# VHH binders against BTB/POZ and TAZ domain-containing protein 3 (BT3): the designs that were tried, part 30

Target 1, 364 residues: BTB/POZ and TAZ domain-containing protein 3 (BT3), of Arabidopsis thaliana (Mouse-ear cress) (q9syl0)
Amino acid sequence: MSSSTKNIPKPPPLPCITYQRFQSSTRKPSSLMRLVPKEALETWDKLFKEGSGADTYVETDNKSHFPAHSSVLAAASPVIATLLNQSRDKNGNTYLKIHGVPCEAVYMFIRFLYSSCYEEEEMKKFVLHLLVLSHCYSVPSLKRLCVEILDQGWINKENVIDVLQLARNCDVTRICFVCLSMVIKDFKSVSSTEGWKVMKRSNPLLEQELIEAVIESDSRKQERRRKLEEREVYLQLYEAMEALVHICREGCGTIGPRDKALKGSHTVCKFPACKGLEGALRHFLGCKSRASCSHCKRMWQLLQLHSCICDDSNSCKVSLCWNFKEKMKKLSKKEQSKWRLLVENIIRARNSLGPFSSRSSGLI
Short names: E, the ipSAE of ESMFold2; O, the ipSAE of OpenDDE; V2, 0.75 times the mean of E and O plus 0.25 times the DockQ between their complexes.

## First folded at step 12 (VHH; framework vhh_7xy4_2)

Design G5 (from D3 with F57W; at its last look DockQ between E and O 0.86; V2 from the best seeds 0.00; counts 0 for: pae E 2.6 > 2)
Fold by OpenDDE, look of step 12:
Structure G5 (fold): chain B 364 residues (1-364), chain A 120 residues (1-120)
Amino acid sequence: as target 1 above (364 residues)
Amino acid sequence: QLQLVESGGGLVQPGGSLRLSCAASGFTFDSYAMAWVRQPHGKGLEYIATITWSGGWTYYSDSVKGRFTISRDNAKNTLYLQMNSLKPEDTAMYYCAKSSTGQPYIFQYKGQGTQVTVSS
């Protein structure tokens, strides 16, 4: 009965997904390549500027009248559509009154409704006015543009609280988050500003919210740090166990299995923990006070840990592996659970290094 | 009742300085953006300066930029406009304006105004 050893073909090497580090090319804020042809924008901008065929006008507080097209304005804003309709006189004439803001902002606002054209410096100058206008008249495209401008370094420690309040009033969540992030990042500086002081008086609930956010953020940071430190400890334990196996199976430095000749000290060991572990093992083997020695205790723990992870304790060359495994079976369920949890954490830590992290430690 | 009372206007020579004050009452002053608006005789309203509720941001029209300074004292419920290097073109009635509730930086309320006359 010829046992045909089915040559299970070795699975093809997993394609090295070269995670091309998307170098965040500081892509210059991709000039939002206006998908609209320039000629079209110019046409609409010209229509606005010349006012040819205007059937309505926009009135500002300075009593200036901008000729406008009711159809264009109504198409751009449902709120304006309603207002124009409500303004209709007996002759069928309509008008739009935009009061309470600088006439320049109104001009920019109306121009934007036609062609989405703007001057960058003027936008920066009137960004808060335009944000409010875009909100009040339900012009999402302008609102988005204002948000983008605000997110491009317009906000500073002196105005961040004011901008936050405005953003909240205008339902701009993105800017709220940006402001919050700034507060969290530099709470000390921001809390010393007049904005903070005034906010504290006028809106104590907001102060509380911001303080809570800062506290939460700090707590998260601390927790993250703690987890990273824990992970590092588990990784070190893993490395130590690997080194232990290496030393016991193959030998390293001056210590090795009894049945194998120690390969001369000149071979660069691939296991970084071997050097330290060699010393620890030497101590362990020579220590006369093993029961009371802290170093020996650590070695015992490492050996025990190995036994918990080792799948082949019967053939394992690690000293006492089988003994510890048998001993582990006799431990209380609570103790077994502790060791299991430790093993799980070590394995989790190992698995978190991803396939690529193991290669870089070998080239130094 | 909401009140805005402007003061500090008067006759001044070209190149002179004035400081306008606006006493606010009847609302939570520190919860609103404020502005100075002026109206030359026979002309419309011009928004010349705006200040946020904390003063963290200010706006100036090009006509007054570099010459005028808007400020506020929230403890005193008072808005100020320091006007330097006054010109005949600055002759106007000056109004303190309050932003609308729910519409920050839209100014719907103004005081009675104070007259500023710049003349040789």
Scores: ipSAE 0.823, ipTM 0.962, lowest interface PAE 0.5, mean pLDDT 87
Fold by ESMFold2, look of step 14:
Structure G5 (fold): chain B 364 residues (1-364), chain A 120 residues (1-120)
Amino acid sequence: as target 1 above (364 residues)
Amino acid sequence: QLQLVESGGGLVQPGGSLRLSCAASGFTFDSYAMAWVRQPHGKGLEYIATITWSGGWTYYSDSVKGRFTISRDNAKNTLYLQMNSLKPEDTAMYYCAKSSTGQPYIFQYKGQGTQVTVSS
């Protein structure tokens, strides 16, 4: 026979209401998207603080206890629901024992279950305790709040390894990724910390995982740099081909067709490769061993590349264009494939170029 | 097997200083967060400081903030509490506490304690 059941207030509405975040993409939600009036949340917070009609209590290490309402606690946490169903003290009262953390953290945890109310600076102070409590008692909304706080500058190079290990134990993927990102971005600093040294000794598998992630990230960045450098070479080749056509048709600087009036070396040319190509073309015209000269080889390759792209068989002003087209037809399939791939790579590099992009002149 | 042995307590005048030590054995000290907890006579436990595995983060209760410093020496398996500017309200039995791997920041084991008495 229990008189406490006769004094139990009506179960209050559930305090955990889903909020839409698409209009509050910032971290500070707007009241415009509230599903529950602010007065209702204040009512739940008041019920928690006053404890009117409480049928349960929360016991902490400080030998203090908070009056509480079993229906509210059970609705907020399935783990707490099970624990309350199995608990009875010597007087027949239900209870929830939360030991091993400061009583202030327990107070904030239970208050959150009622109303989602909290003081921001106190929440930051106890964020690790609250993260573990939210995990142990399966309270996803509080876990998400703790994750948001940790992600807003709480983590630094001195604590990142400790936080990573805690996040793994609490299955907090977002924080694991944040910590890993910090390790990758500043590996030298993080690996010198006491946190790394302790982890190396106590959790060598995690150390191996982190080192492998750093190496993989560095390898990917190095490969991207190589690809970018390679693409830049292809663009310079294309610009050289454009400049060659320009010089052969119109002349530029001090070199060009005999029937064109040359503008001299003091004018600005819209083809950036002309100045560098001028030197290569002068060498080519004066070289007695053009077929075997390494400096002329690059000019021969440029002429060959032009002939692969040029579709003007009879009126092309570029020297030897037709000859190289005929030479291409007589190459083996293997050699033709090599030239096709090179042309494709040059065209791909050109096609990735924005309409306003430009490149440095003077290359072949 | 698992042991936490506190030492360094004693009788001190108000304004004095003490350094508590906690020698740990029977477990891998580096793998656990640690805490100092005190119990004034006839009262419940108060968590006054906690420290993560490496010491990368610490917590202090408002009652000791600025006066006490928690630290750990993982090479010596020892937890420390430097207590400065001691007050009569700091009189208590002081315990060190250990968390578990399954509950990494919930402290579930403590030692036998060391008494700190602050009187004029």
Scores: ipSAE 0.541, ipTM 0.856, lowest interface PAE 2.6, mean pLDDT 81
Fold by ESMFold2-Fast, scan of step 15:
Structure G5 (fold): chain B 364 residues (1-364), chain A 120 residues (1-120)
Amino acid sequence: as target 1 above (364 residues)
Amino acid sequence: QLQLVESGGGLVQPGGSLRLSCAASGFTFDSYAMAWVRQPHGKGLEYIATITWSGGWTYYSDSVKGRFTISRDNAKNTLYLQMNSLKPEDTAMYYCAKSSTGQPYIFQYKGQGTQVTVSS
């Protein structure tokens, strides 16, 4: 039956199976080895491999036993400690039955309990078996290692739904988030896999959760894009206001107090909005039909914005600044509040860049 | 009531091929990892292949790796084992196995089995 609960009972064994023990060429110590002296780990790994003084026999499905030490196993796993106490024979020997998994995985599991040593390629091969064994037998150090391996590119679109369900059953929240992230980023590919099709039939609640997560993620991305676009508009308005003050006070190109044609020095101008703004300002000052002119609308807005920010009450050289300030005083409280909020948003956007940064400095 | 019914076994010459099938009923087939397990006469069970719910990951014992292929058809509730380059040592009763509820990859239930005999 399908299960959405984390009700994981004690693992039941299968009858013995004949199986050949894995032969490793070299051992790859885990990152956990740094927490224990290397010489001590080598000693325990040697004890495991040689089986000297064994009082326990690990029985796998392969109808063979390999020797182990009850005190080592019991210290490493409280579940195994309980099982060994129930299996003592008349000679004091104990038998640990681990069935239903490949003998190679059992061998690696028991070896890990001694020394935390393992073969890297075999660990990747048996990582799902070892994750289940570490969970069922309460071996948190091995469980953490399996999580690290799964988090290192083992998960792909074909197995992500299987891994997600296993991670939920084994209470591995980190891998659940990794799998969810993959589903969200590549939904079209993942939703077309056999894993998705199987989940849709067996766990429709999980399918609903994943679809809702994809929808929420898309909505958040759309809102972030909207805010970035709005911020960009505010920054452009602030740049335009700075350029407006520059043009009206000092002149730039063919506009301003000096009214000189620009000759080769426009590339030295600090205000990137200046080149576009000079034409718009010239048109605005000379236009006889401003109220019905589309070109004047943006300049009108820019002059209104300047008048709200300008603290130069009597000496401002920006065209019509005083006139806009007087008109702003005559607006309703609602209209005045709208302009105040817009100004605050513009100033906030500029301040978010800091005093020494520009929006072009983050090109890469 | 859970049932696993294996079929496709028989007598085959060394080097030959055989395809086993397991028809599953009485449980949500696509919610469980499945395995093929074999038992040679007078020996214990050997765990030869495992497949996840979706088929996105498979495992093989070293004795059959490169020769056998496990697969599943979740629409038909059927598990398959394609056996190529068969050897006399592959002679065994072959069982389909279902993983335990809540414990994927730990197998408790097997069917009646299907006999595979490789001999001249």
Scores: ipSAE 0.012, ipTM 0.567, lowest interface PAE 8.2, mean pLDDT 77
ESMFold2, look of step 12: ipSAE 0.451; ipTM 0.830
ESMFold2 (binder alone), look of step 12: mean pLDDT 84; pTM 0.866
ESMFold2 (binder alone), look of step 14: mean pLDDT 86; pTM 0.875
OpenDDE, look of step 14: ipSAE 0.819; ipTM 0.962

Design G6 (from D3 with Q103H I106V; at its last look DockQ between E and O 0.02; V2 from the best seeds 0.00; counts 0 for: pae E 14.0 > 2, placed apart)
Fold by OpenDDE, look of step 12:
Structure G6 (fold): chain B 364 residues (1-364), chain A 120 residues (1-120)
Amino acid sequence: as target 1 above (364 residues)
Amino acid sequence: QLQLVESGGGLVQPGGSLRLSCAASGFTFDSYAMAWVRQPHGKGLEYIATITWSGGFTYYSDSVKGRFTISRDNAKNTLYLQMNSLKPEDTAMYYCAKSSTGHPYVFQYKGQGTQVTVSS
């Protein structure tokens, strides 16, 4: 019975969401409160605090109770509306029981349902509990506020794992990403926390996911670095070819075409690679062991590369350009393909500098 | 020093009535919600009634609803519990409780209690 390991295709790489820095206009959460008259907020807050006319109660942990208005709660949350209806006794009395969170958080939660009023320090203290409550009882406005608070530097290496788990459970993708980014940025510190240790025990799959994310991130960074290095090499080759053409056509320093007088050593060459290439050419011309010399081999390769790029090989002043071009025609298709690929990469690298990347040769 | 002194407990027959009083001192009485809790012998604490600082709201547990009435006199710094139609099941130590300074409806402070015994 051949267990056909269904090759579940690897999910496509998450599109590099170019995090356009949404300049979170730090619109101070205070701006949304600006649309409601202060007197109205105070009225509702007073109603909550005084409990006058309350027809229901909220029960918290430890059998703590405080008054509430069923109509207000039901209006603020459809979930609470349902729960109140379900709680209705024979006498028509209702109640709301909220357990599993600190009574302070419950009080804050219910207060928020009345007036959206809160104390900033208390919000920061109970933000995770309030996130859960807002999620469970379907209070989007409070949930948004909690998310904003969490996104404003509340998360640290000690709590990031807990926050991540809660954010996942509450379907807060934004905070999940923030937490993940923090884990990736400082995996060493985060993995040493008690939160990580607890998570590892309670949710080993999450640990694996996080580790994989870290590995992937590192791999991407390494790949990016490699590509940048490769690009630099291609650019150097391009510069070298330009210098080669310059030297062969116009002359530079001590080397030039036979038919032209060498312009004195005092002319500042515009080609940065000319100085190095001049030395290489001198070596090449004087080398008695060209076939075995690594420097000569490199020069041959450069000349061959030039021939691949040169459009006018018949009139080209670069030595052996035409010869190499003819030779290239006789190469295997595989070898021709390699040279083509190299040329393409060089051209691509060149084109990536954009029109404005004049490497300002800093005239010191 | 914060003090809650319960009084008014005693022995009563089933169907009888008692009025408990709690004298509060050492804090601003009218700034705090107050509650009555009871503890039957061998059982945990049971919340039975709450009143807001102004008396604008009262809450009762299902076990005492319709029989007990919580009230307060802020001028006298006194909390009351009128208990009517007492049942044997109401036998317990009754405590007056004050809300904490940190939360208006978390009751952390209680008095020494007064014993209520309902027996034939």
Scores: ipSAE 0.047, ipTM 0.569, lowest interface PAE 2.9, mean pLDDT 83
Fold by ESMFold2, look of step 12:
Structure G6 (fold): chain B 364 residues (1-364), chain A 120 residues (1-120)
Amino acid sequence: as target 1 above (364 residues)
Amino acid sequence: QLQLVESGGGLVQPGGSLRLSCAASGFTFDSYAMAWVRQPHGKGLEYIATITWSGGFTYYSDSVKGRFTISRDNAKNTLYLQMNSLKPEDTAMYYCAKSSTGHPYVFQYKGQGTQVTVSS
């Protein structure tokens, strides 16, 4: 709007002191440098720094002008090519105006267009500004570099929501997913940040989307945990059935066939469920109200379960096995199906255990 | 309409402190990144600090890093700059700036500024 540009003198040389301070940072080659000789990159970097043959300038808000080469800028960015083709000052010189960003970020952006050279610490400091510039001026190589920097631990719980919103505005789907993953994994910490509170007020649809993603993730984790707990129950039932047969046939501790009690107390038991089952069986044998006792109900269920898988009708040593087989035949079709399904689930859980599980017994 | 009103400048001795404020109106303050920019007399503008819309990330130029602190109070629509250990080279007109609607790290500014003078 101002006419102050009408009489701009010849562009000044770049300040040597400011330029050297930016060069003191550690330089790191990009992935693109794996394909380009070092001498070529240094040549382009020298051309940028010296400005020999410059036919245009990059103007920043502080009225600093960086000499530049329109052919280099236009080759690097089709957006810049269009802008240079349409720009002129009073003297007929071409300018590229990059306003509203720090002078240092503009310098780094233009340098990158020439040579892909950068100082790692300075790139980290200005990564968000450079991401926006790379998006606005369509410079995919710089955008990719900014993404790599953000993806290497730059994003934290305090800035993740701000970065997510910026990444969506710049169409950077990879950073969006990184931020979403962080929200899901650390929701309590992220949801308490100022960034979340601001987003909740200004962008409630995004908040809803994030909460739904967290809920969906929690549902999958809960279902996995539920199935693990269910499998543990089935394995405990299987071990209890094995121990019951062992006690009834051979005896263990002070429980079992009377003719084996004197010698059986010395041997090491290889059935892990015996200790727990011994107490339950002792209570069951002495309880006068077995039919209505809640403690005995589980023993009744174990005996019923054993009878469903036992194929030894006349020589089975498990107490009441025959009686429960006869009882099973008298149950309704629906009840018989429930018991058969339970047995199938128990056997399925046992078969998925594997030989090296801590639950398998190798102690004898 | 959009307005940015800077205040809190003045004359201070070297080594002193000042706190600048920028009252914002006419836009949704907490949806935009904000910056402080200074202009020494007869010289170009220097972007010295930026802050994201939530305050989750800040940037400082090397000339002020460790001495100046940018902050915002989104409830009061106000941007702040705490300036400590002031030096004569900090003498400048100070402006606050708002990010562009379409480009969150391209800043524009419309305030009149507040003068800071550091002199013994």
Scores: ipSAE 0.000, ipTM 0.342, lowest interface PAE 14.0, mean pLDDT 77
ESMFold2 (binder alone), look of step 12: mean pLDDT 85; pTM 0.867

Design G7 (from D3 with T52S Q103H; at its last look DockQ between E and O 0.02; V2 from the best seeds 0.00; counts 0 for: pae O 6.8 > 2, placed apart)
Fold by ESMFold2, look of step 12:
Structure G7 (fold): chain B 364 residues (1-364), chain A 120 residues (1-120)
Amino acid sequence: as target 1 above (364 residues)
Amino acid sequence: QLQLVESGGGLVQPGGSLRLSCAASGFTFDSYAMAWVRQPHGKGLEYIATISWSGGFTYYSDSVKGRFTISRDNAKNTLYLQMNSLKPEDTAMYYCAKSSTGHPYIFQYKGQGTQVTVSS
């Protein structure tokens, strides 16, 4: 459940391409876009209502029976086909027993099997019963319709846990996913609801699954944030290294090699880190205790980092480059790999920008 | 052994109120949806209200919507039906029902029920 909830996109809404909908209380869809001829639907709906040639019946909790056609019922539901094959009344007739739900829901269920006809307001009224019937009797088209209705504003933080339990019982993956996403998005509010408290008592395995999903989602968000912050640091280091090389070779602003003409601190420089680096370099040049100074630490680290990637060790203009290359050779293999990994990460971050970036950088 | 014991019925004038209770035992009450069903004399059963595990969603038939309220107290293993604005057509035997083990909205009922009679 943990991996499936963080990266899985929400399923698209169920298609209506195969559905036929009659709405006696609302405007009909355009007749130019008919999916099923109206005469065919009306014929099957009439057969259902009149029961001509019925060879079976549907028994409900009330004291009446619905006449029905076993071939229609069996074609619509493999579960009903099996049940009809196994049931006989005292006269040898087949029947289908549907008890424990409102008789009106049974009527709508059977009508749907014949013709897919339904009244919109009645469908909404019995949507939960029809969802369960469609699941129990394996009628996917009705199940999809019920799911679409339930997803239209039914689910909120106060009922999401009860809806999730219903959706799991009916194998309704789309609703399960919607509910889980809501739990993850607003865990504090959902976990304080009565639904959560009841679930904690009656279904602690589900509580554990939900908590694990929330924790994994939060951990992945925090890891993405950490990596973004890390990438910014790597880009700043790269820009500082570029500026260091520029200053040491060509000079910039108020600092550079003695044999270069400098234009002062107000000149525009195409290396974004130069201005910040000038301050660090001035401190570094004037500091009497460079080896132990915490402010000089950044310059020592930058020089060490430059030495790890510099190809021109014999003629490099960056101060102390050769000294740091020799120092690097004397480090343990673990320490060397640590610096190499840092350099690789910095270069990787730079390469993700492309060649025309105008990105600015702060001081290291 | 599973038991559902209904109480709170009686004789009431039109416009009156009653509160029905159903005490449940012999099963884990929190794990099942519950319902109220009624049977007028000589007629079939009518499922009038259902309530989910924690009460997160409910269903009411048109005949009672707005007048009756289903509720549950999972700490006391008790189902309730608050019946307001009673009408003569509400006269019936009232039963509580538990959803089946395998199907969340297919209901059973047990017990003798409680009679509600609304007349002048």
Scores: ipSAE 0.594, ipTM 0.847, lowest interface PAE 1.7, mean pLDDT 80
Fold by OpenDDE, look of step 12:
Structure G7 (fold): chain B 364 residues (1-364), chain A 120 residues (1-120)
Amino acid sequence: as target 1 above (364 residues)
Amino acid sequence: QLQLVESGGGLVQPGGSLRLSCAASGFTFDSYAMAWVRQPHGKGLEYIATISWSGGFTYYSDSVKGRFTISRDNAKNTLYLQMNSLKPEDTAMYYCAKSSTGHPYIFQYKGQGTQVTVSS
């Protein structure tokens, strides 16, 4: 009985959402309240607080309750509308039972349904409960407010795991990402928290997911670093080739073409690699052991590389350019491919500097 | 068993006064805020007054502010509502309620109520 291990395709890598820093214009949450006259808000808030004309009750934990208006609640939430209708007794009385959250949070929640009024400190205190209530009873405006509060520095290393789990349960993707980012940024601290320990016990799959995310993030960072280093090497090779051409065509320092007088040592060379290359060329010209010398080998490679890039090998003043080009034609396809790839990488690196990256050689 | 028994209601003329009492039993009275709520006939429930466990803080609705006074005697496990300058609009069933500790608007368990009728 061959257990066909169903190759569950690895979920596609999360798109590198280039977090364009949405400059969160800190639009102070105060701007949404600006559209409703204060007097209107006060009227609705007063109606809630006084309970005048209430035809229903909200029941909380431990049989705590307060009066409410069924019409207001039903208008604010279709879920509550349904629940009120279902709660209707033989006498026509309705009740809304909200259990499992602090009675204060329920009070705040219901108040919000009337007037959207809240106390800032209480909102911060009960933001998670209110998030759950807003989600369960389909109150998008409150949910948005809760998300905004959570995104304004409410989340810390101690509560991030709890917030993450809640955000997942409430389908708040934004907060999930924020929490994940925090975990990745400071995994050591977060993994030491009580929240993590509890999560590990209650939801080991989530732990695994988070650990994998951390590992992946680190791997990506390492890969980026490697690519940057490689790019730098290719750029250096490019600069060296330019310097080589300069030295062979125009001369620089103590080395130049046979047919041209060396312009005095006092001319500031525009090619940063010329100084180093001059030394290398001098060595190359004087070396008696070229075949076994590592420095000479490098110079040969540079000359060969130049020949691969040079379009005018017949008129090129770089030594051996034509010879190397002819030699390259005789190389195996595999070797030719390696050189082509190298040239492509160098050209790619060069082109990545964009037209504006004139490395302003800071004239100090 | 928690019990709240209201008394003191009746018929009074406009401008008159009544004093309601609520006898509480079955819980630690001095540990909880208490409230008076009222329900006019055919209307919803209305908060009218709340008092903290110690009596140090009182809350009133605008409809009764300046006319009604909530008080409590913790030694007697009794809540009071002094109602002055009564108006026809004050006609309602009045209930004593045990409020949640520390919250003036959430209450638990209301009594059977006492009827207050203000009529000429």
Scores: ipSAE 0.020, ipTM 0.333, lowest interface PAE 6.8, mean pLDDT 82
ESMFold2 (binder alone), look of step 12: mean pLDDT 86; pTM 0.872

